# Ledger of designs, part 5: VH-VL binders against q10491r548to677

Target 1, 130 residues: q10491r548to677
Amino acid sequence: KVFKLGILIQNEKVRKDRLLSNREVGVILTSSQLMFFKNVYWISGLLDQLEDFKRSHSFSPCYFSPHLTSLSADYIIPLSDLVAYGDGSRIENELYSFSVKQKNQRTHVFSVTNVDELNDWLVKINFVST

## First folded at step 1 (VH-VL)

Design p07 (framework fv_pritumumab)
Fold by ESMFold2-Fast, scan of step 1:
Structure p07 (fold): chain C 130 residues (1-130), chain A 123 residues (1-123), chain B 107 residues (1-107)
Amino acid sequence: as target 1 above (130 residues)
Amino acid sequence: EVQLLESGGDLVQPGGSLRLSCAASGFTFSSYAMSWVRQAPGKGLEWVSAISDSGGSTNYADSVKGRFTISRDNSQNTLYLQMNSLRVEDTAVYICAKVPSRWLQSLYYFDYWGQGTLVTVSS
Amino acid sequence: DIQMTQSPSSLSASVGDRVTITCRASQDISNYLAWFQQKPGKAPKSLIYAASSLQSKVPTQFSGSGSGTDFTLTISSLQPEDFATYYCQQYNSYPPTFGGGTKVEIK
C-alpha cells in the first residue's frame, strides 16, 4: 500500500566550514517504510502513472498498485518510532523545511516548495508511523 | 540588466554531437539554478534540462536522458549543454533560462530567458 | 506529464482592448503557473509567476488569476507592444510543461 509519492530536497550534512548541501530525492511512503531513490526521474514517471490512474478511477489512490515488489531503494527509513516535524522554517526564504527522526538514529532534513506539501508530508508520515 | 547569450547552434547530421554554451551576466550566476528549454520550428516549447547552482544536481527530460549532459562553469559564468547521438527530432531553437532559485524541485519557472540558438539535425 | 491547454490559439484585437487568455492543466497544479510573452526573434519575457504575482518591471496592465486547473491571463488595455504570443507554464510537477501559446494579432 502506497500512501504518498513525491520528490523532496534532501538537506545533506552541513560541514564545519561549508553551507548546506541540497539534493533532490524520490520518496515513497508505504505502510511500513519511507523509501528513497536517487533516480528522481523514475519516481516522476511513477507520479505520472498515479495521476493517470486518478483520472481514470474515482476511487482513492490507495488502490493504486504499481509493481513495487522488486524495488531496490537507495536507502530506507522504517516508520517504527518515527516522527516528522517542522516549524515553518524556510531555507533561503524559498523552501519549507521539515525533519524526520527515528529513536536513537540521526535526523534527516528535507525541504519542499510549498506549505501545503509540507503539511501533507507531516500528516501522512505521522499518521502511518503510529 | 540580466543577459543570457546562447551560442553553438549548427547544422549536424543524425548521430552527431554538438555543445551549446550560454554566457550569463547581470546577476550572481553561482547563486541560481539554470535550465535549457527548446522549441522545434512551428511547435511548442519543451523543457530539456536543469542544473542546480553548484552543479551538484541535474535533471533531464526523458526524451534526452542518456544523450544530453548539462554542466556549468561558475568561474566563467557559463552554462553548457553537451548533445550526443543527435536525432532529427532534436531540431529546435535551444534557449537558456534562469531559475529564480538555487535548487531544483518543481521550481522550473523562469524569470529570464535568452533568445536561443538554432540546432538543425538533418542528413 | 501534465498537459497544458491554452485557448484561444489566436485572437485579433485593437489597441485599448481588454484581452483574456485561458490556460487549463490536466491535473491540479495549485498556483504553480507562470506566464510569459514571446516575440519572433526575441528572448521570451517573463510576466507572471505563482499564478498572480507580477515579475519585476512588468506593466500593471497584465494580471493573472486562477488556481487548481483553470487559469487566466488578462491584459486590461492592449498597447502596441503587447502584440505577441503568450504562453503558460506549470512548474508543480516533473517535467515542467507549457501551453501551446496564444497569438495576439492586430485586428
Scores: ipSAE 0.000, ipTM 0.513, lowest interface PAE 11.6, mean pLDDT 79

Design p08 (framework fv_pritumumab)
Fold by ESMFold2-Fast, scan of step 1:
Structure p08 (fold): chain C 130 residues (1-130), chain A 125 residues (1-125), chain B 107 residues (1-107)
Amino acid sequence: as target 1 above (130 residues)
Amino acid sequence: EVQLLESGGDLVQPGGSLRLSCAASGFTFSRYAMSWVRQAPGKGLEWVSAITGSGGSTNYADSVKGRFTISRDNSQNTLYLQMNSLRVEDTAVYICAKDHTYYYGSGRPYYFDYWGQGTLVTVSS
Amino acid sequence: DIQMTQSPSSLSASVGDRVTITCRASQGISNYLAWFQQKPGKAPKSLIYAASSLQSKVPTQFSGSGSGTDFTLTISSLQPEDFATYYCQQYHSYPLTFGGGTKVEIK
């Protein structure tokens, strides 16, 4: 089951509230893992399909169920013992950052361009990680 | 502080051309889709055109297709609207608007979080 | 094209009043509706998106409700800086369409 898909900015270095090393990454959140894809345009295509579906069925109680042709991710983080957290703080006055930490593993830091996306990722990651 | 400043509006004859500019500051310009919206004197708003953050996709209202071209220069943080074959009914204040979020390749509108004050284009004969 | 009908066209109110503005779409647009404020000679300011979500830093006296075809903007306690023209906008499909505006004037 796919709970959320989207595009995140992955932060490797942050210094003095500036993003020094970053890359855009496509993300799929499932019931068991976070899957990361360097091909952000593929994820963008899926997001366009979802948006198009929602608009064509806008006031109907219909649901979009995407069919994935490939699940070959560039990187995977299992949801076991994973916590996502953030306080809505901003980087460069436009990006909202949050972190994900797995027990005894390194912290991964991501940014999004709006606070609603931030909150949606936090809620959904923490919900499915339980 | 997000700021959008339009320029280039002028008085032109029917059939004439104008290029409008919108100077953006206070955000990473290349990450956000941008639109042009116009408002004729005493009338409501009309969406004119949109361009994705990368410039890889554009959309136009039927009333301007083939006459107007939206473009952007991400190195200069500037949005453009090239207007050709102008008609009297193109008379309006032209306003640039910033999308709240970005999606690569999306040709669908999203809500605007910031707008400029506009630049007046008058087409008269 | 989706037509947006906004009412009233204008209203007079006093500071502290509760103000209600309505917007009706000619077809279902789910929650793809935004509200924004415009003062003469100024840039429009976004207030609400997705029918009911407040934009960052917008005061809590503003709220939105509705889904489908009928939508409402409420200002629970009008402040001096709230005297302006308010517009609804659908972003369900192209072309984007806007309500005619509601001018909120001091009584």
Scores: ipSAE 0.014, ipTM 0.549, lowest interface PAE 7.1, mean pLDDT 80

Design p09 (framework fv_pritumumab)
Fold by ESMFold2-Fast, scan of step 1:
Structure p09 (fold): chain C 130 residues (1-130), chain A 124 residues (1-124), chain B 107 residues (1-107)
Amino acid sequence: as target 1 above (130 residues)
Amino acid sequence: EVQLLESGGDLVQPGGSLRLSCAASGFTFSDYAMSWVRQAPGKGLEWVSAISGSGGYTNYADSVKGRFTISRDNSQNTLYLQMNSLRVEDTAVYICAKGSEYSSSWDYYGMDVWGQGTLVTVSS
Amino acid sequence: DIQMTQSPSSLSASVGDRVTITCRASQGISNYLAWFQQKPGKAPKSLIYAASSLQSKVPTQFSGSGSGTDFTLTISSLQPEDFATYYCQQYKSYPWTFGGGTKVEIK
């Protein structure tokens, strides 16, 4: 079951001459995992399919079932003990950031361009992880 | 070499629409953010819009929000700018520019390669 | 929106002169500043990014400095091909904004 698909901007302080290193990453939220993909264009294609599916069927994304394999993901975060949080504040007045964290693990920071997307990710991740 | 070639500029009446194209070559198009910048005759530069490598993220100058739409076709190595509800003050040379950030990221280094531009004239 | 104020609007100089152009941001932009050169009838050319880093193949007479809100472009020894209009641009946050330009013209 897929609860949400999207392209997020992953924020990391990596390069000496940059405040943030920003990478687009494809993300699929399922009932058990957050799956991350370097191939954002594949995810972009799935987003197009999802939008067409919604217009045709008026169903929740969790009824959308693309052909997925966990081996295709570049990184996977299990949803057990995962919390997503953020206040909708802008990074450099252009992006809205939120964080995801498992107990005793590294915090991952992501950004989106609007508050509605931020809130949708927060609600869906926390709903599925609980 | 990296090349950007704009096309589609024309004379249009106020309230009209126009679509600009920018053909890219010499680099992996989908790995780079792209921008449109304009310059009115005898005036300075104004950033118009930007789009991420995937096309998943876009941003616009306040003066064009709701009227212009930036898009890209990575299979054709082409950037587009759909301009609607054109105003006399939109008269400018429109130039496409390549982001300088490496590898499918949001461009924080600005624009490193620019095209020649295409003239859009909005007049009755 | 971040406003970029560029000064002077124009200056007259001779070949061999040292030319300094200043750019001021209305809020802190760290080093997210670029400089561009535009010759009459041509598209802009990127000179400098990250306030001080020279773009590939840009002549060594160009240098940039500054951080935060105050930035400077220096042309150490003006060449005939350097008579152009120069623009600063912040890319810290959207919308990206340019300075008003500085026209470097022959004395």
Scores: ipSAE 0.005, ipTM 0.556, lowest interface PAE 10.9, mean pLDDT 80

Design p10 (framework fv_pritumumab)
Fold by ESMFold2-Fast, scan of step 1:
Structure p10 (fold): chain C 130 residues (1-130), chain A 124 residues (1-124), chain B 107 residues (1-107)
Amino acid sequence: as target 1 above (130 residues)
Amino acid sequence: EVQLLESGGDLVQPGGSLRLSCAASGFTFSSYAMSWVRQAPGKGLEWVSAISGSGTSTNYADSVKGRFTISRDNSQNTLYLQMNSLRVEDTAVYICAKDRSTYFGVAPDAFDIWGQGTLVTVSS
Amino acid sequence: DIQMTQSPSSLSASVGDRVTITCRASQGISSYLAWFQQKPGKAPKSLIYAASSLQSKVPTQFSGSGSGTDFTLTISSLQPEDFATYYCQQYYSYPLTFGGGTKVEIK
């Protein structure tokens, strides 16, 4: 089951003196994993299909694991011992940031363009990781 | 091969609205950030707005914030610029431009491909 | 905003001349600087990215140099088709900004 899919902005320093540079990454939150895709266009297309379906059928589709079988994630974080956190602080007054960290692993920092999306990602990641 | 073609330029009254289109061909449109750049008659180049490949991130010049909206339809390989509350100083040729190698990122890159432009005249 | 200042605003030159155009950023932009050529009534053509890297199919008479705040475009031997207006542009950060342009005219 897919709990949430979307596009996040992965925060990185591209240049020595740049405060922040960003890259888009496709993300699928399942019951067991957080999956990341460099090919955001497939995720973007799927989001468009989901919106069209919701308008046509008045309900949200459930994506089963077979729908993801042929899909190769570029990076996977198991939800075991995963925590998502953030204080809603803004990056350069444009983006809302949050972090995800798995025990004994590196922290990944992501941003979204509005606080509602920030809260939705935090709630859903922490809910499913429990 | 790789081409950008603008359309939608017209004569409009001050306070009016207009939507520009830029049709892309010859490359994977959704993989690249796109920008609108304008040039007033006899003047230099001015960057107007940019949108990431997926469409999730946008940036605007201060002169157009709140009046212009950039968007894209990746299924139709088309970039748009919705212009509202037009002013006489918005009169310019509007040109779309493709980032060279920005891939899935929102950081800017140099432009490698430019369209031919479409003229917008705002006059009474 | 990062301000880009080009000099000179215009220059007159003859075919075969070595031409140099300078571009100065109001703050450090590393090598995130591009150069464009524009002929009257035409769209700009990309010449150089990353301060010194030639775009595909750009003639070898063009070269770029510099880093930080000071940049130069050099045309080693001016050809008849090189009479045009040249622009620098920083892409270090949004908003993107262009120099005012340098018009290269026939002497």
Scores: ipSAE 0.000, ipTM 0.535, lowest interface PAE 12.5, mean pLDDT 80

Design p11 (framework fv_pritumumab)
Fold by ESMFold2-Fast, scan of step 1:
Structure p11 (fold): chain C 130 residues (1-130), chain A 121 residues (1-121), chain B 107 residues (1-107)
Amino acid sequence: as target 1 above (130 residues)
Amino acid sequence: EVQLLESGGDLVQPGGSLRLSCAASGFTFSSYWMSWVRQAPGKGLEWVSAISGSGGSTNYADSVKGRFTISRDNSQNTLYLQMNSLRVEDTAVYICAKLGYKSGWPYFDYWGQGTLVTVSS
Amino acid sequence: DIQMTQSPSSLSASVGDRVTITCRASQDIRNYLAWFQQKPGKAPKSLIYAASSLQSKVPTQFSGSGSGTDFTLTISSLQPEDFATYYCQQYNSYPYTFGGGTKVEIK
């Protein structure tokens, strides 16, 4: 089941350096995984379909099940021992950042343009990972 | 009804600069990739540049990379193409195109009328 | 870059004729192929996406087929408004590339 889908700006931590590389990535949050897709416009299409679905239906987006004929994530993070956290701090003076970390693994940093969207991602990731 | 209206085309000298605009309406602008496609007089279509819905990802044709910059203002539903170091071979009608989706398949579903850019001395 | 070879470059036809246009990709593009119609001085109009899916409000005389590298656009019964130039386009990878176009002219 899909709990949330969207587009995040991935801020990659490289080596010991905290250098950030800002790239858009599509994300699907399921009951067990965070799935990442470099095909951002495919995810944009799903977001539009979800918006249309909400207008046509009076029930929660959690009942939305996109038709996926072939699904191949570029990267997957299991939700076990995963924590999402952030304080709404800005990246490049415009973006709100949050971090995702599994025990004994590197931290992944993501950004969104809206603080409400930041809080929604944090709540949903931590809810499902529990 | 989806509408894409281009503006900004003009006659410019080689080495000059020009900024094109595309005003979008009838859809959730920030949710869709947008592109610029050009067509030289009497020639076929050539893709120029694409930008993601949020503006965080851009792609360019090799012929314009480093000279053209695609951008968007989602608050105003407007797409831009900043063209620098213009060459005679950049002469074309520049067309705004929307990347759409149906059953999860991406494709160019709507096109604007185009705006003519002429680079000549 | 993926090269799109379209044939024929032009053809003459009469109203009611069946017209077939072909498009070949230099490498496998799966089903990421679209067909467009363009009339002189006008913007392109989307006809078909995903090789065979008809865009909404496009007349049923248009159909597309093929996958991988070989594709066809068929107009089953040419109408007066169908005299135009037709282009194929791959959207499997950047840069997006177009065929050279096929001009469908009145006999």
Scores: ipSAE 0.000, ipTM 0.493, lowest interface PAE 14.2, mean pLDDT 78

Design p12 (framework fv_pritumumab)
Fold by ESMFold2-Fast, scan of step 1:
Structure p12 (fold): chain C 130 residues (1-130), chain A 125 residues (1-125), chain B 107 residues (1-107)
Amino acid sequence: as target 1 above (130 residues)
Amino acid sequence: EVQLLESGGDLVQPGGSLRLSCAASGFTFSHYAMSWVRQAPGKGLEWVSAISGSGGNTNYADSVKGRFTISRDNSQNTLYLQMNSLRVEDTAVYICAKERYDFWSGYHTYGMDVWGQGTLVTVSS
Amino acid sequence: DIQMTQSPSSLSASVGDRVTITCRASQGISNYLAWFQQKPGKAPKSLIYAASTLQSKVPTQFSGSGSGTDFTLTISSLQPEDFATYYCQQYNSYPITFGGGTKVEIK
């Protein structure tokens, strides 16, 4: 099952001056994993299909469930003991950041351009990780 | 019928600028990544740039990075290529292409399945 | 960048001949390879994707094979309308790269 599709801006410390390298990554949140894709064009196509699906099914609750059995993700984070957190604070201008961390693992920092998107990612990741 | 129609090709002097357009019809434009490919006279195909269906992500060939900007207007079903600081070696027929999208087979990177006829850009003094 | 080496650069053939064109990637691209046909003054036409899958409405004399680094396009019985230039393209990763092309000329 897919709970959320999207594009996140992955933040990485480049130098000691605290500059971040910003790279767009495609993201699929499933019942067991966060899957990341360096080439985001496919995810962009899926997002467009999802938006069309929502417009076509506006009168009744329906779930968009793409068939995702043969995908090769560039990076996978298991949802076991995963926590997503953030406070809606902006990075620079226009970006809102949040972090995801598993016990004894590296912290990953992501940004979105919309605070509602930030809150949606936090809620959904924490919901399915429980 | 699925169609792509390029326009905007012209004769331009070195260092000049030009904007190309590609009008799409017959498919849901916003669902597909689009590319610009060029072909110099008597030469083979060279990929120039790509843009995702939503317009949120772009990629460029190293030869055009910093000089060319790809964009799209999904409300008008139109793809654009803004070309700045043009060089003689940019002389080519510029062709827009729709990337093939295979949602159910799980492919992450896609080749082109529909091509336009191209528009000629000549850079000379 | 992934370099695509296509051979031969040109060949001469007669109607009814079996034609084979090869394409080699400088690194593994799985099956993310497409073949295109281009006639003089025309836009390219998609023939094959995923190394071996025919595009809709493409005649069955065309077939593709290979995976990883070595790929082949075969025209089992050349027709008059098949005289054209053929290109391979990898779409495993950006930047997208094309082979140099193979011109199929009439004898």
Scores: ipSAE 0.000, ipTM 0.508, lowest interface PAE 17.2, mean pLDDT 79

Design p13 (framework fv_pritumumab)
Fold by ESMFold2-Fast, scan of step 1:
Structure p13 (fold): chain C 130 residues (1-130), chain A 120 residues (1-120), chain B 107 residues (1-107)
Amino acid sequence: as target 1 above (130 residues)
Amino acid sequence: EVQLLESGGDLVQPGGSLRLSCAASGFTFSSYAMSWVRQAPGKGLEWVSAISSSGGRTNYADSVKGRFTISRDNSQNTLYLQMNSLRVEDTAVYICAKWGDYEHYGMDVWGQGTLVTVSS
Amino acid sequence: DIQMTQSPSSLSASVGDRVTITCRASQGISNYLAWFQQKPGKAPKSLIYAASSLQSKVPTQFSGSGSGTDFTLTISSLQPEDFATYYCQQYNSYPWTFGGGTKVEIK
């Protein structure tokens, strides 16, 4: 099952409070993992399909069910012992940052353009990770 | 039958502008990402630009960034490439290509191409 | 940018021959590699995606293999309609890049 899909801005830091780079990555949250895609256009296609689906089904309860294969993912983070957290801090005055960390593993930092999107990612990742 | 037909190629002077079109038929155009690829006479293929199915995301080769703009009109089933500040090295056949389904992504159908010649 | 190197640049073969074309990426691209066929004066035709998956309606004499940096296109028994130029392309990272092409000519 797919719980959420979207495009996140992946952040790298040179020093603790400096950004090295910002790059877009496609992300799919499933019942067991976070799947990441360097090919952002493939995820954009799925987002466009989802938006078109919602537009054409606005008056009926329906489920969006894309064909999904793990062969398309560039890397995967299992949800076991995974926590997502954010402190509301802003990057470049337009982005809200949040972090994702597995026990005893590196922290990954991502950004989104609004606080509602940030909260939605945090809630869904933490819900599914339990 | 899935078809892509390019048009708009012409002879233009350096510094000029030109707009290319790609007419799509035989598939749900609004559901697929599209690309422009070019091929200089006697040379190999070079990717130029990509656009998402809604038009919300675009990407460009560094050689054309800031000069070319990819766009689409899903109501007319047409893909566009606006080319500004043309250079002699932009001389090529420009070909539009359709992406495959999400499990078969990558370009799966190509048009015939339209020739752009940039010369004085 | 990821550089794609094809070898050979050209080869001569007869109908019925087994033809092998190789493609090498300057860095790892997983299986995000496609193969295309182009005949003189025509647009490219997609043959293979994801390194080894055959496109719809492509004849079974074509096959692809490899992952990471080294990839191969094989034509098990060359047919008259297979004389063309073949290109590999990586779609792992932007900008997408093509190999220089391999021209398969009749002996």
Scores: ipSAE 0.000, ipTM 0.529, lowest interface PAE 14.8, mean pLDDT 79

Design r01 (framework fv_praluzatamab)
Fold by ESMFold2-Fast, scan of step 1:
Structure r01 (fold): chain C 130 residues (1-130), chain A 122 residues (1-122), chain B 112 residues (1-112)
Amino acid sequence: as target 1 above (130 residues)
Amino acid sequence: QITLKESGPTLVKPTQTLTLTCTFSGFSLSTAGVGVGWIRQPPGKALEWLANIYWNDDKHYSPSLKSRLTITKDTSKNQVVLTITNVDPVDTATYYCAHRRYSSGWYGFDYWGQGTLVTVSS
Amino acid sequence: DIVMTQSPLSLPVTPGEPASISCRSSQSLLHSNGYNYLYWYLQKPGQSPQLLIYLGSHRASGVPDRFSGSGSGTDFTLKISRVEAEDVGVYYCMQALQTPYTFGQGTKLEIK
């Protein structure tokens, strides 16, 4: 089951509250993992499909189920002991950042353009993690 | 059971540094998603959030007070320490430490210490 | 900063009667995930605050069912269906949608 999909700005390193390496990544949050994709264009197409689905199924107890067959993620983070956290802190006065971390693993930093998206990712990641 | 207790001086002079210690039991700050925050309450006034620290040593501060605040932890001693520099009579308040945990449906402060009254006076 | 405003500031009630406290935020606390990041606390005389309601309407563990929270966006209400003497104290709402977390000015519930 897919809980959320979107495009995030992933930073491989953060220095002095500034992103050293920024790249857009497609992200799919499932019940067991975070899947990352370099191909942002197909994620954009999937987001368009989701928006069309929401408009067509407004007020309906339906779940969006995209076709993920033969899909290969560039990177996967299991949700076991994974925690997402943030507080609306800004990077370059334009982005809201949040972090995800598993015990004894490195911290991954992501950015979004508004506080609603920040909180949505935080709540959904923490909801499905153990 | 989760319990927290604040300790520190009851009287501090203006311009000095105030150091408060939170000692806790019933949880560990090595547990993912767990944090401790500090909240204060001046006599007869509303509650004011000051700072949070988390299991991974991530720290958040009230923006208006950030330059004066430092929060640290000693996970092995089950302690969190808050320091406030250059205190002023307006910093007179009861200071609380409180437990929080990220979980679906709950991100607030669920267990609070008893509080410690700090008076800033010459 | 998000400003939280409570009314009334003083609420005298007779035991057994219902009580209602309002909390208004300067910005919507409703997240796109459907939750309101609004919390209610009770501070009894000489005691620390205790959590009553989280995420707008959910009762915290151990809180009697006579307490309920409602509302969405910018307007929230805490209701006590039958006030008891042990309910005396100051009630605070708090938002945790954005830092700094901010509290209302408090509502003092007093027995008359």
Scores: ipSAE 0.000, ipTM 0.550, lowest interface PAE 14.0, mean pLDDT 80

Design r02 (framework fv_praluzatamab)
Fold by ESMFold2-Fast, scan of step 1:
Structure r02 (fold): chain C 130 residues (1-130), chain A 123 residues (1-123), chain B 112 residues (1-112)
Amino acid sequence: as target 1 above (130 residues)
Amino acid sequence: QITLKESGPTLVKPTQTLTLTCTFSGFSLSTYGVGVGWIRQPPGKALEWLANIYWDDDKHYSPSLKSRLTITKDTSKNQVVLTITNVDPVDTATYYCAHRGYYDSSGYYFDYWGQGTLVTVSS
Amino acid sequence: DIVMTQSPLSLPVTPGEPASISCRSSQSLLHSNGYTYLYWYLQKPGQSPQLLIYLGSNRASGVPDRFSGSGSGTDFTLKISRVEAEDVGVYYCMQALQTPRTFGQGTKLEIK
C-alpha cells in the first residue's frame, strides 16, 4: 500500500562548507519502505494521475491504487528503526527542513515549501515506521 | 532554455494600481519546487525583493509592502502577475521577474532573470 | 529584517589584479541544516543580475573559477583572483535565510 508519494528537495553536503548538492527526488512511502527515484518526471506523472483521479471520482468514491515495483527505485530505506524529525527550522521563511535517520546510518535532509507538507511527511513516515 | 519577460505600463500616476505580467518559457510552474519572484530596482539604487509564488500556489511577500502586493499565476498560460496598489513616486523602478529553481548542484536562488521593465510613477 | 552591509561600495581595479568584496549580515545566515543562505550576484551595465555564488561558497554553472565565495555566520567575502574587463558591474550579496530576502547596497567594480 502506498501511504504517500511526492517530490522532495534533497539536501546533501559532499564536503564541509565547500560543496553541496541539492536535487529533486521522487519519494514513495509504502507500508514497509521509503523508496527514492532520480526520475522525478515519472513520479510527477503519478501525482498527475492521482490528482486527475480525485477530480474525476468526486461523485463516485473509489480508492486510487497504483502498481509499483522496487526495481524502478534508485535506492530504498526500510522503515524499521527509521525516524523522521524536523525542529521547526525555516529557511527564508519559505522552506522547511526535516531529517530522516535510521540507526547507525547517515542522516538524509529534505526541504519542502510549506509546513502542511512537512507535517504530513513527518506524521506518515513515523506512523508507518511503527 | 529558461527565459522570462516582463510587460506592463511604462507610466503610472500616483494612487493608481500597477499591474505587471511575467511571461516565461522553458519551464512549467507546475513542476515541484519551482517558483517565480519579483524584484525591483529604483534608478541608481539597490535591488529590492517583492514577492515569490511557487508551483503549489504558495505566496510570500515583502512584509513592508504586503498590504499593497498581490501575486498570482496562470500555469496554463506560463504567466505570473504582480499587482501593486496605491503607487507613489518612490515605486519608480525597473521591475524584474526571475525563475527560482531547486536543482541538482545549485541550491535555492534566482538563476534566470527577465530583461526588466522600467515603470515611472509621476503626476 | 536581516540587514546586509557591503564594503567597499566603490572598487576601482587594474585589469589582472585581484579584487575582494565584503558582505556582513546583521545575524547568522547558517541554518540548522548546516547550509549558509548567502548568495552573490553580478549586474553588468544595462543588464539583469546574474548569479555568481550560491549557498556561501559554491560557484554557479558557467561562472569562471577565478570567482570564489568564502565566510560563515555573519562575515562573507567574494574574491576575484584576476579581474577581467568583462567583470565590470555592480556586485550584490543577498540573504535567503529569512523573509524578506534582502540585498546589500551593491559594490561597483570599475576598471581604472
Scores: ipSAE 0.000, ipTM 0.535, lowest interface PAE 13.3, mean pLDDT 79

